# Miniprotein binders against a7ua95r516to809, part 47

Target 1, 294 residues: a7ua95r516to809
Amino acid sequence: ASLSLLSISDLVPDLQFIFFWMSNAIEILYFIQQKSPAYMQTIELMDDKAGSKESLLSATISANEEAMTILEEVIMYTFQQCVYYITKTLYVVLPGLLDCNPFGTEPSSEQCRRAAGVCVCAVCVMPEAVRRVVSVFQTTSDLLQQYQVHSEIQSQMFAYLFFFTNVSLFNQLIDKGPARGWFQRSRVLQIQASVKILLDWAKGAGHNHLAQKFFAKFCSTVTILASPPQQLSQMSWKALCAEHPSLKPVQLHRILTQYQLMAELGPLPIWQPSSEDEAYIYRTVDLLESFENH
Short names: E, the ipSAE of ESMFold2; O, the ipSAE of OpenDDE; V2, 0.75 times the mean of E and O plus 0.25 times the DockQ between their complexes.

## First folded at step 4 (miniprotein)

Design W11 (at its last look DockQ between E and O 0.59; V2 from the best seeds 0.00; counts 0 for: pae E 3.0 > 1.5)
Fold by OpenDDE base, look of step 5:
Structure W11 (fold): chain B 294 residues (1-294), chain A 83 residues (1-83)
Amino acid sequence: as target 1 above (294 residues)
Amino acid sequence: DPKEVVEELLREAERLLEEARKALEEGDFERAIELAEQAIWLILRAMYEAEKYGTDPEVREKLDEILFKALEILDRAEEELKK
C-alpha cells in the first residue's frame, strides 16, 4: 500500500541530503589524495632535530589513511542509499511501461501532426507511463549534476539503474508475459515502442552506450517477439543464439516456446537446441535474472 | 478506416526511407539515422494498427519488408559514423 504512493518527487528532499554528503565526501577524498604527497614532502624537508620527523610522518600517514577509509565508507554508504531509494521508485513505475500504449497519444506539436501523427521528437507527448520512468532517471541526472558528483560515480549509478530496470522488465515479461498477453504481437510492438522512447532519452542524456549494454537482454527478447513468424521460423537455434548472445539458452528456449504457442506454430525442428545447449535449456534457475549479479 | 490509416502510414514511411537512402548516399549519416528512426516509428505504428484491425496479409508483409530496409539503413549509417 505505502509503496504505491511514493513518487520520485517525494524522495527528492532525502535524496538531496544524501547526494550532498556523497559529493562532499568525494571532494574531500580527492583533496586528501592530491595534497597528501605535498604534505609528506613538507615534513621530509623539516629539520630532523629530535627524531620528531619520523613520528610526525608516521602519524600523518596514519591519519590520512584513516580519513580516506572513513570517506570511502561514507561514499559507499551514500551511493547504496541513493540506489536503494531510486530503485524502489523504479520498482513502482516499471510495470506501467509494459502495459503502455504509446500509439494512442496525439502529437503535441503541429510538426509532429504533419508527419502522419507519429513523431518521436522531443516535442511529442510522451505517454504517461513512459514519462514516469523517464522522470526517475531525469531527476537522478539532475541531482547528480546539481551536486557536481564525479562523472565516474554518475556512470556507475546509471549502469546500476539500467541493470535494475532491465532485470525488472525482463523478469516481468518472461514470468507474467504469457498471462498478461504481452507476447501478443500488437502488445510487443507497444512495448518495443515504449522502450525505444526510453532508449532515445538515454541517448539524449549521454548514456547511449550504457543503455545499449544493460538493456541488451530485454531488447533482444522484445526483438525476437516482435519478429514476424515467417522470418523467425527461418532462423535456426544457432543463428538466434549468435544474434542474441545476451540470452542464455534456457531464456531463448522459453521465449521461442512461448512465441510458438502464441503464433500457433507447430513444433519447429530448426529451433531445436544444439546438443551442447540441450543440457542448459532445462536450467530453470537461470531463466530469470538475479539482482545480485551486479 | 483502419486500413486507410495503415496505407497512409506505409506511404509516409516509404517516403522517409527514400529520403534516408538519399541522405546516406550523400554522406549525411546523422540525417539518414534520423529519417530511418522516424520511418521505423511509422512502420511500428502501422504494424500495430494492422494487428489490431486485421488488415490484409500482403500489407503486413510489406510492412515487414520496409522495416527491414529501415533497419538496414540505420545500421549502415551508424557504422559509417563510427569510422
Scores: ipSAE 0.266, ipTM 0.644, lowest interface PAE 1.7, mean pLDDT 86
Fold by ESMFold2, look of step 5:
Structure W11 (fold): chain B 294 residues (1-294), chain A 83 residues (1-83)
Amino acid sequence: as target 1 above (294 residues)
Amino acid sequence: DPKEVVEELLREAERLLEEARKALEEGDFERAIELAEQAIWLILRAMYEAEKYGTDPEVREKLDEILFKALEILDRAEEELKK
């Protein structure tokens, strides 16, 4: 209830204001960078009658450098403000992905007909929890395009939003999963399907490579948890590390422990960590991810 | 009836997977990807229903096997499309 004011729709007017100034600052910076050499060249061709040419050139260089510094600060500040408000909204809506049932809204025969080899991207209605997350991403994309924000800045913003999403989902799954029953096989399959809908959005929006990069840890976790027991039990610790390089030893160990509990498997010899990894499987400080990425 | 739902989803997933295999062999990699992704969605739903309502162990093992095959087709088609 108290978090209803964190809806992305409620923040759009404020975000429009911030995006407007960020976009303006980027455009002015670009203008100075591309036009400054030509302007300086025209000054150098001027007739110098009292040394005014040298003074004007020096003053122009100083003004350009000061303006570029200020504009870079404005761009950084506005970018950080956008990310701050958007991620506040994401933090509220992301937990719902772990609790939703993406399969509960349409009968199977309807889905089977629509999936009969014909592309029907709207064959299923998105679950509300997935819709809320997609709405944040889609609104962000719409604003970035509406204000014609430079493509490099757009990529950086979605890189951070996907990074934030990955950290939030991974940490909640690892930390709250046992108490919430999120490691039950049926729940893992629901989570996998919900995440697939989100990844399909990212691919359709032109962010497939960013999503693949920044969702890797969470996706690896879900992939392992969803794997058939007869297949996963044949994979050694070394093979799992190689297949899922985004997972730290403590994280992989925790995921395998949860898998064993749900599949009612005892400890498996081939899942014993390598000697070099053994020192790291109990580093609790490394279990959860930091929202800082440096 | 959960058993009927799982069986229907499995039948449709198998049909899509066979069409995906044919598309892959014919070099229509974009169609193979679309078909494999649709099959994967149906397989995930069937696995969820089978897990929740306790259907035949044979059906559950078949779903795991078919998911593996669908993922292989998807990977192969995506690699070929990159060329």
Scores: ipSAE 0.357, ipTM 0.745, lowest interface PAE 3.0, mean pLDDT 81
Fold by ESMFold2-Fast, scan of step 4:
Structure W11 (fold): chain B 294 residues (1-294), chain A 83 residues (1-83)
Amino acid sequence: as target 1 above (294 residues)
Amino acid sequence: DPKEVVEELLREAERLLEEARKALEEGDFERAIELAEQAIWLILRAMYEAEKYGTDPEVREKLDEILFKALEILDRAEEELKK
C-alpha cells in the first residue's frame, strides 16, 4: 500500500517533465497550424521579381511539413510515456479496489446523526485502497491543468486511463474472482460501492461521458452480480444481452454461471443462450479483455 | 441490531429521495443529483448490511424499489442538467 504511494511520489517529477514537453510541443504545433496559412498568403502576395516566389513557397511548405511531423512524433511519444507510467502505477493499486470494504469505516464527523450506534449520514469515508486509485486520476488531472493541456488531449488521456482501468478490473474479477471469493454477493456490494466512489470522482472531474463509455463492461458485470436472484431469474438471455451489450457471449455466460453457483440456484441452467450465441459461449480466447491501447 | 440499522438507513434514504424529488420538480437539478447520490450511497450500505446479517424479504424488496426510484430521479436530473 505504502509502496504504491511511494511509486506515485517518485513518478510525479518525471511526469511533470514529460507533461511540460508535451504541452510545449502541442502549443508549437498549434502556432504553426494557425500562422502557416497567413504566412503562405503573405508569400503569395509578394512581388515575384526574380521568379523566386514559387521556390520560397515550396521551401516553406516542405519546412512546415517536416516541423509538424517532428512535433506530432514528440506529442505522440510524450503522450504514450505519460499513459505508460500512469497505467503502470494504476495496475499496482487497482486490485485493492476489489479487495476493500468501503462500509467498514465509520465517518468520524460528529455532525452526522447516529441511529442504532451507526452513523446514517450519507458521508462516505473513502477507503485507503480506493483513495490510492483516485489519487492517480487526480494527479493526472492536476498535471493536465497545471500545464494547460488542451481539453481534447485531456479527454483522450482519460479515455485511455478509463479503458485500462476497466480492462484491468474486469480481467482480475473474472480470472481471480472465484478463488478470492469476490463473486459472493456481500463482496460484490462492496465492489459496487467502491466503483461508485470512483465514478463519482470522474463525474466531479467532468469525465462522466468517458466513464460511462469505458467502464461499461465492468459496470455491467457488477450490476448483474449484485442483482437479486428473483429479479435476475426473470430475465431471459436475450433481455440480458440487450441490457448489457458490452458483454461478449462467453463473458456473460461465465458471469451468469458464477452467479448461479453463488446464489445456490440449483444445478440446472436457468439462462439459455440464443441460437446465434450458443457457438460463442465457450470461446475462451474471448473471455479476458486485451490491454492493447488504441 | 442489524435489522434496526437497515431500517434506519432505509428511512434516511427515503427522506433524501423525497427531497431529491422535490428539488427535481422545482427545477433545482444540481440539488436533485446531490440528494439522489446520497440516497443511493445509503441504499447500497443498507443492502450490504441486509446481505451480511440477514433481513426480512419485505425489507429487501423495499431496498430494491427505492434503489430503482433513486436511479430514475438521478437519470432525469442529469438529463435535464445537460440541456
Scores: ipSAE 0.544, ipTM 0.828, lowest interface PAE 1.9, mean pLDDT 83
ESMFold2 (binder alone), look of step 5: mean pLDDT 83; pTM 0.804

Design W12
Fold by ESMFold2-Fast, scan of step 4:
Structure W12 (fold): chain B 294 residues (1-294), chain A 95 residues (1-95)
Amino acid sequence: as target 1 above (294 residues)
Amino acid sequence: SLRKRAEELIYKAEELLWKVLELIDEAEEKGAPEEVIELLEEALELAYEAIELAFEALEALERGDPETARELLEKAKELLDEAEELIKEAERLLE
């Protein structure tokens, strides 16, 4: 049977089972790593008949290496399964974030509510689309905490989820943005505000460092698109590259081209690529980001 | 092993990406026709698709499905071979 693709809550029972096995495998691996040296030392201190101690040491090393390899494979597999199903759910809810309005009609008329386990004040509202994304992150955090998964593995999980979210949002904005009007200034400002809500959640959850690292490309993109023409026109290509190092030349060129069209700045290019970068603006396969980490 | 084949395909695809980047630089310096740039862009697209298929093959191996992995790797190799052919064509047009 397939896991639910539309609701993170539908995945919780299956994710609980996977997290349970992952946590157990991590505990067993840790136990072997901690106890094996002491046992090996005990064997080494034995009085030995010819070959007896050497045979026992060899067998213990072999068994330990085999067990650790199997446990590492189980941990990797269960981790990747969790990432796969969580990101699959995330992918379904992310497009809504690019098309929602976090400013609302009248923020003062909104009521306080709980969204994905977070309290929102009466004058601060979280759009339903943003709440769905935050719910995925919050549920993941809750499950990692419920099964007492080590902080390093929690950080690795959110690194992958933020990486995936960044790539998904960036690709959708670049690929579908022109047709959907997302490059219009008012829409970009709405997108920027929605992203801020996600980043604020990540900061509150203790993942600010990871969010800053893995959302860099999408944040750079919306920052450029949200810039006033007066500010952006004062920056050279080199200055923009230096301020937005996460963007590849082809990506920066496409963003600036869309900005120029939407701001009605005329047909002549305002931002000239450096001679070092000119050839790289034609790398169309580098326009969209890959979902694969190295 | 199939895992080693996938890793080798990714490595080869990355090498082709760097080669295409150098050829785009050369094409711009020489003022080459748009057709040459189009060939190089197609080669890059095929190389990235091959990388994607190779990663899908690695995922299939993790699920215990080596038959699907083998088919994905064969398709990835075909895409890389096509990319190499496009690169050679672009190189010929640049001489």
Scores: ipSAE 0.000, ipTM 0.091, lowest interface PAE 21.5, mean pLDDT 75

Design W13
Fold by ESMFold2-Fast, scan of step 4:
Structure W13 (fold): chain B 294 residues (1-294), chain A 80 residues (1-80)
Amino acid sequence: as target 1 above (294 residues)
Amino acid sequence: NEDLRDQFQWAMLLYNEAVYLFNQGDTEEAIETLEFVLEMAKDIYEEVKKTGNEEAMRLAQELIEKVTKAIEEMKQRLAS
């Protein structure tokens, strides 16, 4: 399968059409939900009760149920289409974020950015790779605002986008990171700064809580890899788990094992699966099977 | 585990969407969606393989096979 360089700009006309349909379907559904009780009350207060009132009430209930079902299907379909096209675009641009350097050497930077709590004016700028990712999120935000999509739907969409971004970045870092040099301390600090730019964008867009929730795992991973080897080797397993509660024990163990191989660390406290953890793995298998059969 | 479960659920959701698109006659878009799902399924397989969970690996491999077969069938229909 060949990957095409998809620009979010190339998809805007199609996305505008889908957002238009989604927004209208949501508004119609909302109207029916708000007006249905009042209309039912009006029918109930009707003076002609014999047959005609009961027939009208039955017909109205049936029509409302049919209309709401169709609208819910349209909303679901258009929502899924938006998320699909946006995440497909994200998938293409996300690897660049792990490979770019936000600590550029532009001598007269006019922008002042805060990276890891430090103000960096002439050194840290938004790399093109980060700009591509930000532009996908910004375009999504602009379309949601243009079509006045309800805030709950906006939050749900960004929850999916941040979830996808977090999982994609985490998997790429762990799976391909060692071979691409991403576990080198200087590269990890660059990744951390790039992620900070994304998180700052999310905060400015009003999605700070979603970003904190859905990026927690990737942020914890980058924090561990940015930690001095000597500090990690001195911490107990309990202390490591407590410091990174967003990581499951098996994920933390995997990260430390990969880091130890790349950084030539001394002995690290390595967690061994307990019988309770083995039971949790079995429960996870059951959940995966249920998704297969739905 | 939670992220792998959620990612698997997301892949299944997109697979179902591709089937819907195919049934509506949007064959090219369905194939594109499935190609994306195939990459997700392969990533999921590599992650679950590292956990040693044989049943999760089986389910991920079944998804890879299912998606691969669907892509082949859809491409064949597009060519006819």
Scores: ipSAE 0.000, ipTM 0.208, lowest interface PAE 12.6, mean pLDDT 71

Design W14
Fold by ESMFold2-Fast, scan of step 4:
Structure W14 (fold): chain B 294 residues (1-294), chain A 85 residues (1-85)
Amino acid sequence: as target 1 above (294 residues)
Amino acid sequence: DTYEVYIEIDGPEEAIRKLAEEAIRIAEEMGAKVEEVWIEEKDGEFTVLIFITGLTKEQAEELARRIEELAKKYGLEVDVYIEEI
């Protein structure tokens, strides 16, 4: 069966509803946390001649604990629902990022400005595939701001979205890349330029630290694949491991093997794993990344 | 029979601007089409990306050689990538 492309815009009404409930639950939880101590102190200071002070205090503690537990569950559930819908949309649009050309031709060079004799096209046209991914992140940011969601929760959401994006892109590149020609130098440069647009968006949105942390593996992969053959062939296995600590031995070995094939550097391997790492270059269970945190 | 050429240049603004202008001139003189030119700034340093089409393999290799020589004169780093269309 063929599926229509999912648009983040189609999910905005549902996301608004979920963000609304999440924001309200957070606000109520905050209210209880702020007001509970004052109310408890009021009860504690009461002159309880009837012997009911301990009963009232116990009942209030119990009621507050129950209310806070329910609110925490609502926050967790609504957060999971937002992540589910957003990542489902991302999963559909992310493969396009690996297959688009940010250097693609427009019929009119009128879109390029002239500066000091140089034709300059200053990122005025973003590939549609990259725009779709950026739109998911931007819409998420807009909704979090519209509903005044706490900054810590905003950071947790983008940490997970960047983690998800990194894993999805890395796994697709490693698993499908050889068959799709994605390891060809021109394709890698296109991927690198597209990823830079996403990273620049993240920096502008105040999430540069999260982006650097969670995109490290995919960025390392693209950096290696974009390296000129002369430069890369002069680097030892140990030097590559030191510069790309996010890559596991099996992942680095797969990347270098594909690079050697695409660059036509001959049939004999030129990057020899260290004796210590040699046992790990065939751990196929470690090749693809898990979508579970860590 | 046509090849794509991607040129990436990193360095200070003034030197990058001169090298990019000269690279575009050389490509155009060879009969190439300059499809796109992107200039990005990060921490006061510039990166220029030039996308060129319409060259044969031999012409693309000659363009790469000339640009690499020019980059050495300006003390700049340049990466040139050639792919068949």
Scores: ipSAE 0.000, ipTM 0.240, lowest interface PAE 15.3, mean pLDDT 76

Design W15
Fold by ESMFold2-Fast, scan of step 4:
Structure W15 (fold): chain B 294 residues (1-294), chain A 81 residues (1-81)
Amino acid sequence: as target 1 above (294 residues)
Amino acid sequence: SKVDIWILVEGPPEVAEKLAEEIRKLAEEAGAEEVEVEVEDGDVYIIITGLSEEDAKRLLEEIKKLAEKYGVEVFYEIEEL
C-alpha cells in the first residue's frame, strides 16, 4: 500500500479492498473446484473426432490448474497483507493492556477481588486500554463478516492474531515486567482481569476454542503469578509442569523466581527443577517467544 | 472531546528518531498536556495526551505529511477519554 500514516480506523478503506479481493479470489477458487468435475464430464461425453476430445480435456485441465495456483497465491498474499497491517496496529495498543486497571468501578471491584482475586466486570465497564485492543479484533471481525470471507480463513486469521497477541504480551511481561512492577500481586490481578475481558470478547465472537489454544502460555503465566502463596507453596515443580505444559523450564523458573521475590517467601526455595530440567533453566535463548509460527 | 494518541514510527533509526522529534514539537504546539517518546530496537513510540478531537485531527494530518516527506510508515490509534 502507499499509505504513510496508519491506524486501524484509517486502514479500514484499504483493508476493505484487500478483504474484497481475498473474498472474491476464494469464491472463484471454490467455484472452479466445485464445477470443474461436471465440466470435465461434459467434455468426456463429446463425440471423439480423431482426438479433439483429448486435446480439449488436456487444455482445460492445464488452464484450471494454472488458474487455481494463481488464485491460491492471491489469497495467500492478501491474507499476509491483512495480518501485517492488523498486527502492526495491535502492537501499538497491547502494552496498555498490561498497565490498565479494570477494577475502576468501586462496589463491583471490591466484590470481585474477594470472590476469586479476579474482576468479573461487565462488558459495558471496560478500560480504554482494553477497549483499544478489542477494537482491533472487532474491526477485523466486522470486515471478515462484511465481505463474507469463508469461516476457515476467518479462523486462520484469528488464530494468528491470538498467537501474535499471546507472544507479544508474554514477552513484554517477562522482559519489561520487573522494571515496570508488573509482577506485584495487585498488578498481576489487574492483568488477569484485563485478559479475562479480552477472552470474554473472543468467546462472544465465536472464537473461544482458538483463544483457549493460543493464549495458553500467557494465561498459565498469569494464573501462576495470581495464585495465593499458601496454594502455590503446596505445589511441587513436577505438579506445576504438569498443570502448565505450555511453559518451558526456563520460563517457569523465571516466573517462580519473580513470584518468590514479590511474595517475599524468603531464601529457602520451595520449587526445585528436576535433574533433566536443571540444564534447561539456564537457556536464556528460550526465555522469550518467537513471532514465527513453528 | 479530549483524546489520547498512540503512535509507532518505523524506519531507519536516524530518520525515525528525527521524525519523532518533529512530531513531539508539533504535539506540544497543538496544546498536548503530555508527550512521551520511547525508543526500542529502532522503533519509536509516542504517546500524546490531552488534545481536543479537532486539534488531534489537525495534528494527524501534519504527521501524515511529515511521514510522506521522510518516506517512513507511521502507525497510530486515537481514543476518546
Scores: ipSAE 0.000, ipTM 0.293, lowest interface PAE 15.4, mean pLDDT 75

Design W16
Fold by ESMFold2-Fast, scan of step 4:
Parts: C-alpha cells; sequence; structure tokens
Structure W16 (fold): chain B 294 residues (1-294), chain A 80 residues (1-80)
C-alpha cells in the first residue's frame, strides 16, 4: 500500500525538469513569433544583384515554420506529461474528499465558541483529505510560478485539472455513492463543505472562472442532493433541468431517483419527465462522464 | 442563504440547557442548518435535537428535523 503510493512531493524533481523545458520552449516560440517579422523586413530592404534575396526569404520562412512546429510539439508533449503525473496523483487522493467530514475536525479556539461544554463551529480546520487535494493544486501553482510559465498555459493546465477532478468526483458519486452511503443527506452536506474549500482555494489562486465552469456538474449534483424535500418537491422536471443545465437528462433522472429513495418519499411521480423526455432518457447510454478532453 | 453550524455536545450536560444555548447561538449566527454529532451518545443527541426543534417552533420558525445514524440535522427557515 505505502510502497505503491506516490505523493506530489515525490514527483516535484521530475516535474521541475519537465516545467523547465516547457517554459523554455514557450519562451523560444514567443521570441520567434515576435522577432521574425522584423528580420524578414530587414531582408526585404537589402539590395539583390543576383536574386539571392528571394532565396534567403524562402529559407528563413521554412526555418521559422520548422522551428515553430518542433517547439509546439515539445510544449504539447511536456504539457501532457505534467498533466498525466499530476492527475495520476489526484486520482489517488480524490476519493478521500467524498469520505471526509470537515465538520468533525478538531475545533480550534479561534474558529469556535465554547459555552457550558458545547462547541459551536461553522467549519473548523481543513480535513487531511481536502488538504491533500489542495496540496496537489498548490504545488502545481508553485511550479508554474517558479518557471514563469505564461498565464495562458497556466489557465489551460488548471482547466484540465478541474475538468479531471469534476469528472472523477461525479463518476465516483454516481457509480459508488449508494453503496458507500454518500447519498445520505448528512454525507452530502459534508461533501458540499469539502468541495467549497477547494472552490475557495481556486478563487484565491485567481482561477474562480475556471472552477465555476468545470465543477458545475458535480456542484449541481451535490446541490440537488442537499435540497430539503419540501423545496425539491415543489419543482417540476422542466424547472430542475433549467436550474441544472450541466446535467444530462439521464444523470438528473438518476440523481432524483436516488434522492427520492433516500428521502423516503415512496413511489411518488414527483419529477416525472414527459413521455418523449422519458424515451430520450432511456435511449441515452452515457450515464458516466468521459475523461476525454473536448 | 445557507449558513451551517456544527455542534458537539458533552454527554454529561443537561440536554434541555444545552439545547437552549444552541438555539440562541444558531439564531445569533443566522444558521439555516444545525448539525448535532454525538458519537456513542444517541439518546443525548435525540433529546438535544428535540429540545432545539421545540424551542425554535415556539419562537415561530419553520423547522424540519432529520436523523441519519447518530447525527441529527435541523433545518431552519429564517426569513431574509
Amino acid sequence: as target 1 above (294 residues)
Amino acid sequence: SERTIWIEVDENTDPEEVARRIAEEALKQGATEVYIDVEGSEETARKVAEAIEKILRELGYEVEVEREGDTWLIFVDIPE
């Protein structure tokens, strides 16, 4: 168990090497894009007695195209390698987020009030499981800053990491949640609090827009499952679809079915889709999300 | 607004007195959700949850109580 586990800290030396090469390739590509037009203009201004100017221009264009193609391939390869190792680490630590209790962490005196043997806390200390996930994101951010990687590449990396995290958490909740008790309302509220800690970290790191975009599906799922029975039963199928556009009809149907079972509402026709929507739901085969980037 | 508070209770404390203090604190913080987690003290958690429900309803709040294992969840509808 311990011999097969790799922490993000164990990968830092290898990641530093890959980030170093990625950053350098990006800088060289940028230099070529910025300086090539000026160099070409310099050639255009030279006297050409034997037609050598045209040959030099053609050669320069070809060399620049070849160099840019190679640099783009290096950037893509190093980016994919970083993503691979980081997401492999995330995959190992993410299930802990669904099984931790941020409200059960030992309360600190600074965040909780104590009176007559009672301690009242909103959210005390970040759970170890959540801290492990945040550590992966923070280490990634630190490496991007250390090697001064362009902000566009930073955004692309966190977009993919958030995408991966969302898909992983959603698939685990839908596939394994019922068997592991994760659909119990108390557990759902704990999961909601834990994911809020991740979203707050992302906001503080300047990635709020990406986090809101790529966590939408998981957040919608948790929001529905955390809703009081009275509130949820007042909403139609159409209204629920409108409030949760990130969820596919088959996914929303599965979530509502699980909620109905857990809330002990019995065999009620609550949230019944239309006959056409029902046929569509049964024709849809993709309940779980793909890890393929699109 | 969704404001949640987490409450730990001592098994040696009077449930009625603890419930009164918890209800006061929840109202001061504008909490819409109250968690009561008392591991190994199911009877105390039940009495505290019931006392809080009674106090809040007597004050005119709409309250819903749910139980899951040894954890009690109290949902309070607090007007804007």
Scores: ipSAE 0.000, ipTM 0.356, lowest interface PAE 11.3, mean pLDDT 73

Design W17
Fold by ESMFold2-Fast, scan of step 4:
Structure W17 (fold): chain B 294 residues (1-294), chain A 85 residues (1-85)
Amino acid sequence: as target 1 above (294 residues)
Amino acid sequence: DTYEVTITIKGPEEAIEDLAEWAIYIAEEMGAKVEEVKIEEKDGEFTVTIRITGLTKEQAEFLADLIEELAKEYGLEVTVEIREI
């Protein structure tokens, strides 16, 4: 027997079905919440003979509460299923972002040119790895718009997707980066440029504030690693903590240690932790981030 | 040089199925070939063995690392063997 996980494009029919039912469940829930009071008032005004009015009111309240509970469960389940499939796809494509080169001139980008002499589209000028990540976000946005999913839920979806992306990229860079060469100066600059393409997409999609909030840790890490040695050597530990409040002391210390090794700054202890933070730089259990958002 | 990866996963059927699907998906995205998927049951425990070929050394190591991390999250026992072919 062969098992296969689909690309984001292959998941579209299943995601369309899930988004369709999520949107419908939300609409039905809203309808019940808005129309139930008027119906209950109508019952209240009816003749009460042999207790039939109280029985009808009780039955209606019970039915409405049961219906709302079921709809809330359907909404939660469908939302979780969408997030599950989308994040599974993201997790596979995200490591490629750490290895791509956005500065190169690629002959293969000409394959993305449209017929009739039209210029290369924005997607076609991205490195393939960045394009795969952007495609996941764009497909999600398209599906949310197609099924007219409420803007609040759309924001919750992208908040979680950005949170997931930030944690995944940060953990991979910190845990595997040194062994895979991702802390080399040229690689860090390529990562920074790739991240910029991703953040520019988020801004264009109307999610700039969510992206700034949820990518803070990974962006801080890349910013520090991409800093010129002259600039970074002039900053104190306290100044770095103030500029990068999203980083825990152990995370900042690990990043600076890797930077010092790669930049060949020698054994100079120019970034000494404050007395308040000194104890926390040894907390290895706090080095990597959790995929749980609380 | 081309590398072969053999992934052996042990645990409950549902969790095994999820991790096996992930492994196959990652391999296919890398342009690798899934040569064999074998499922065995013994004493209520399931074992799935996946053999993948057509990987570079870097791809084989990445796949092994990722599957080991996912297995840890699923609470599954996993063994990954990498061999040059």
Scores: ipSAE 0.000, ipTM 0.110, lowest interface PAE 17.9, mean pLDDT 74

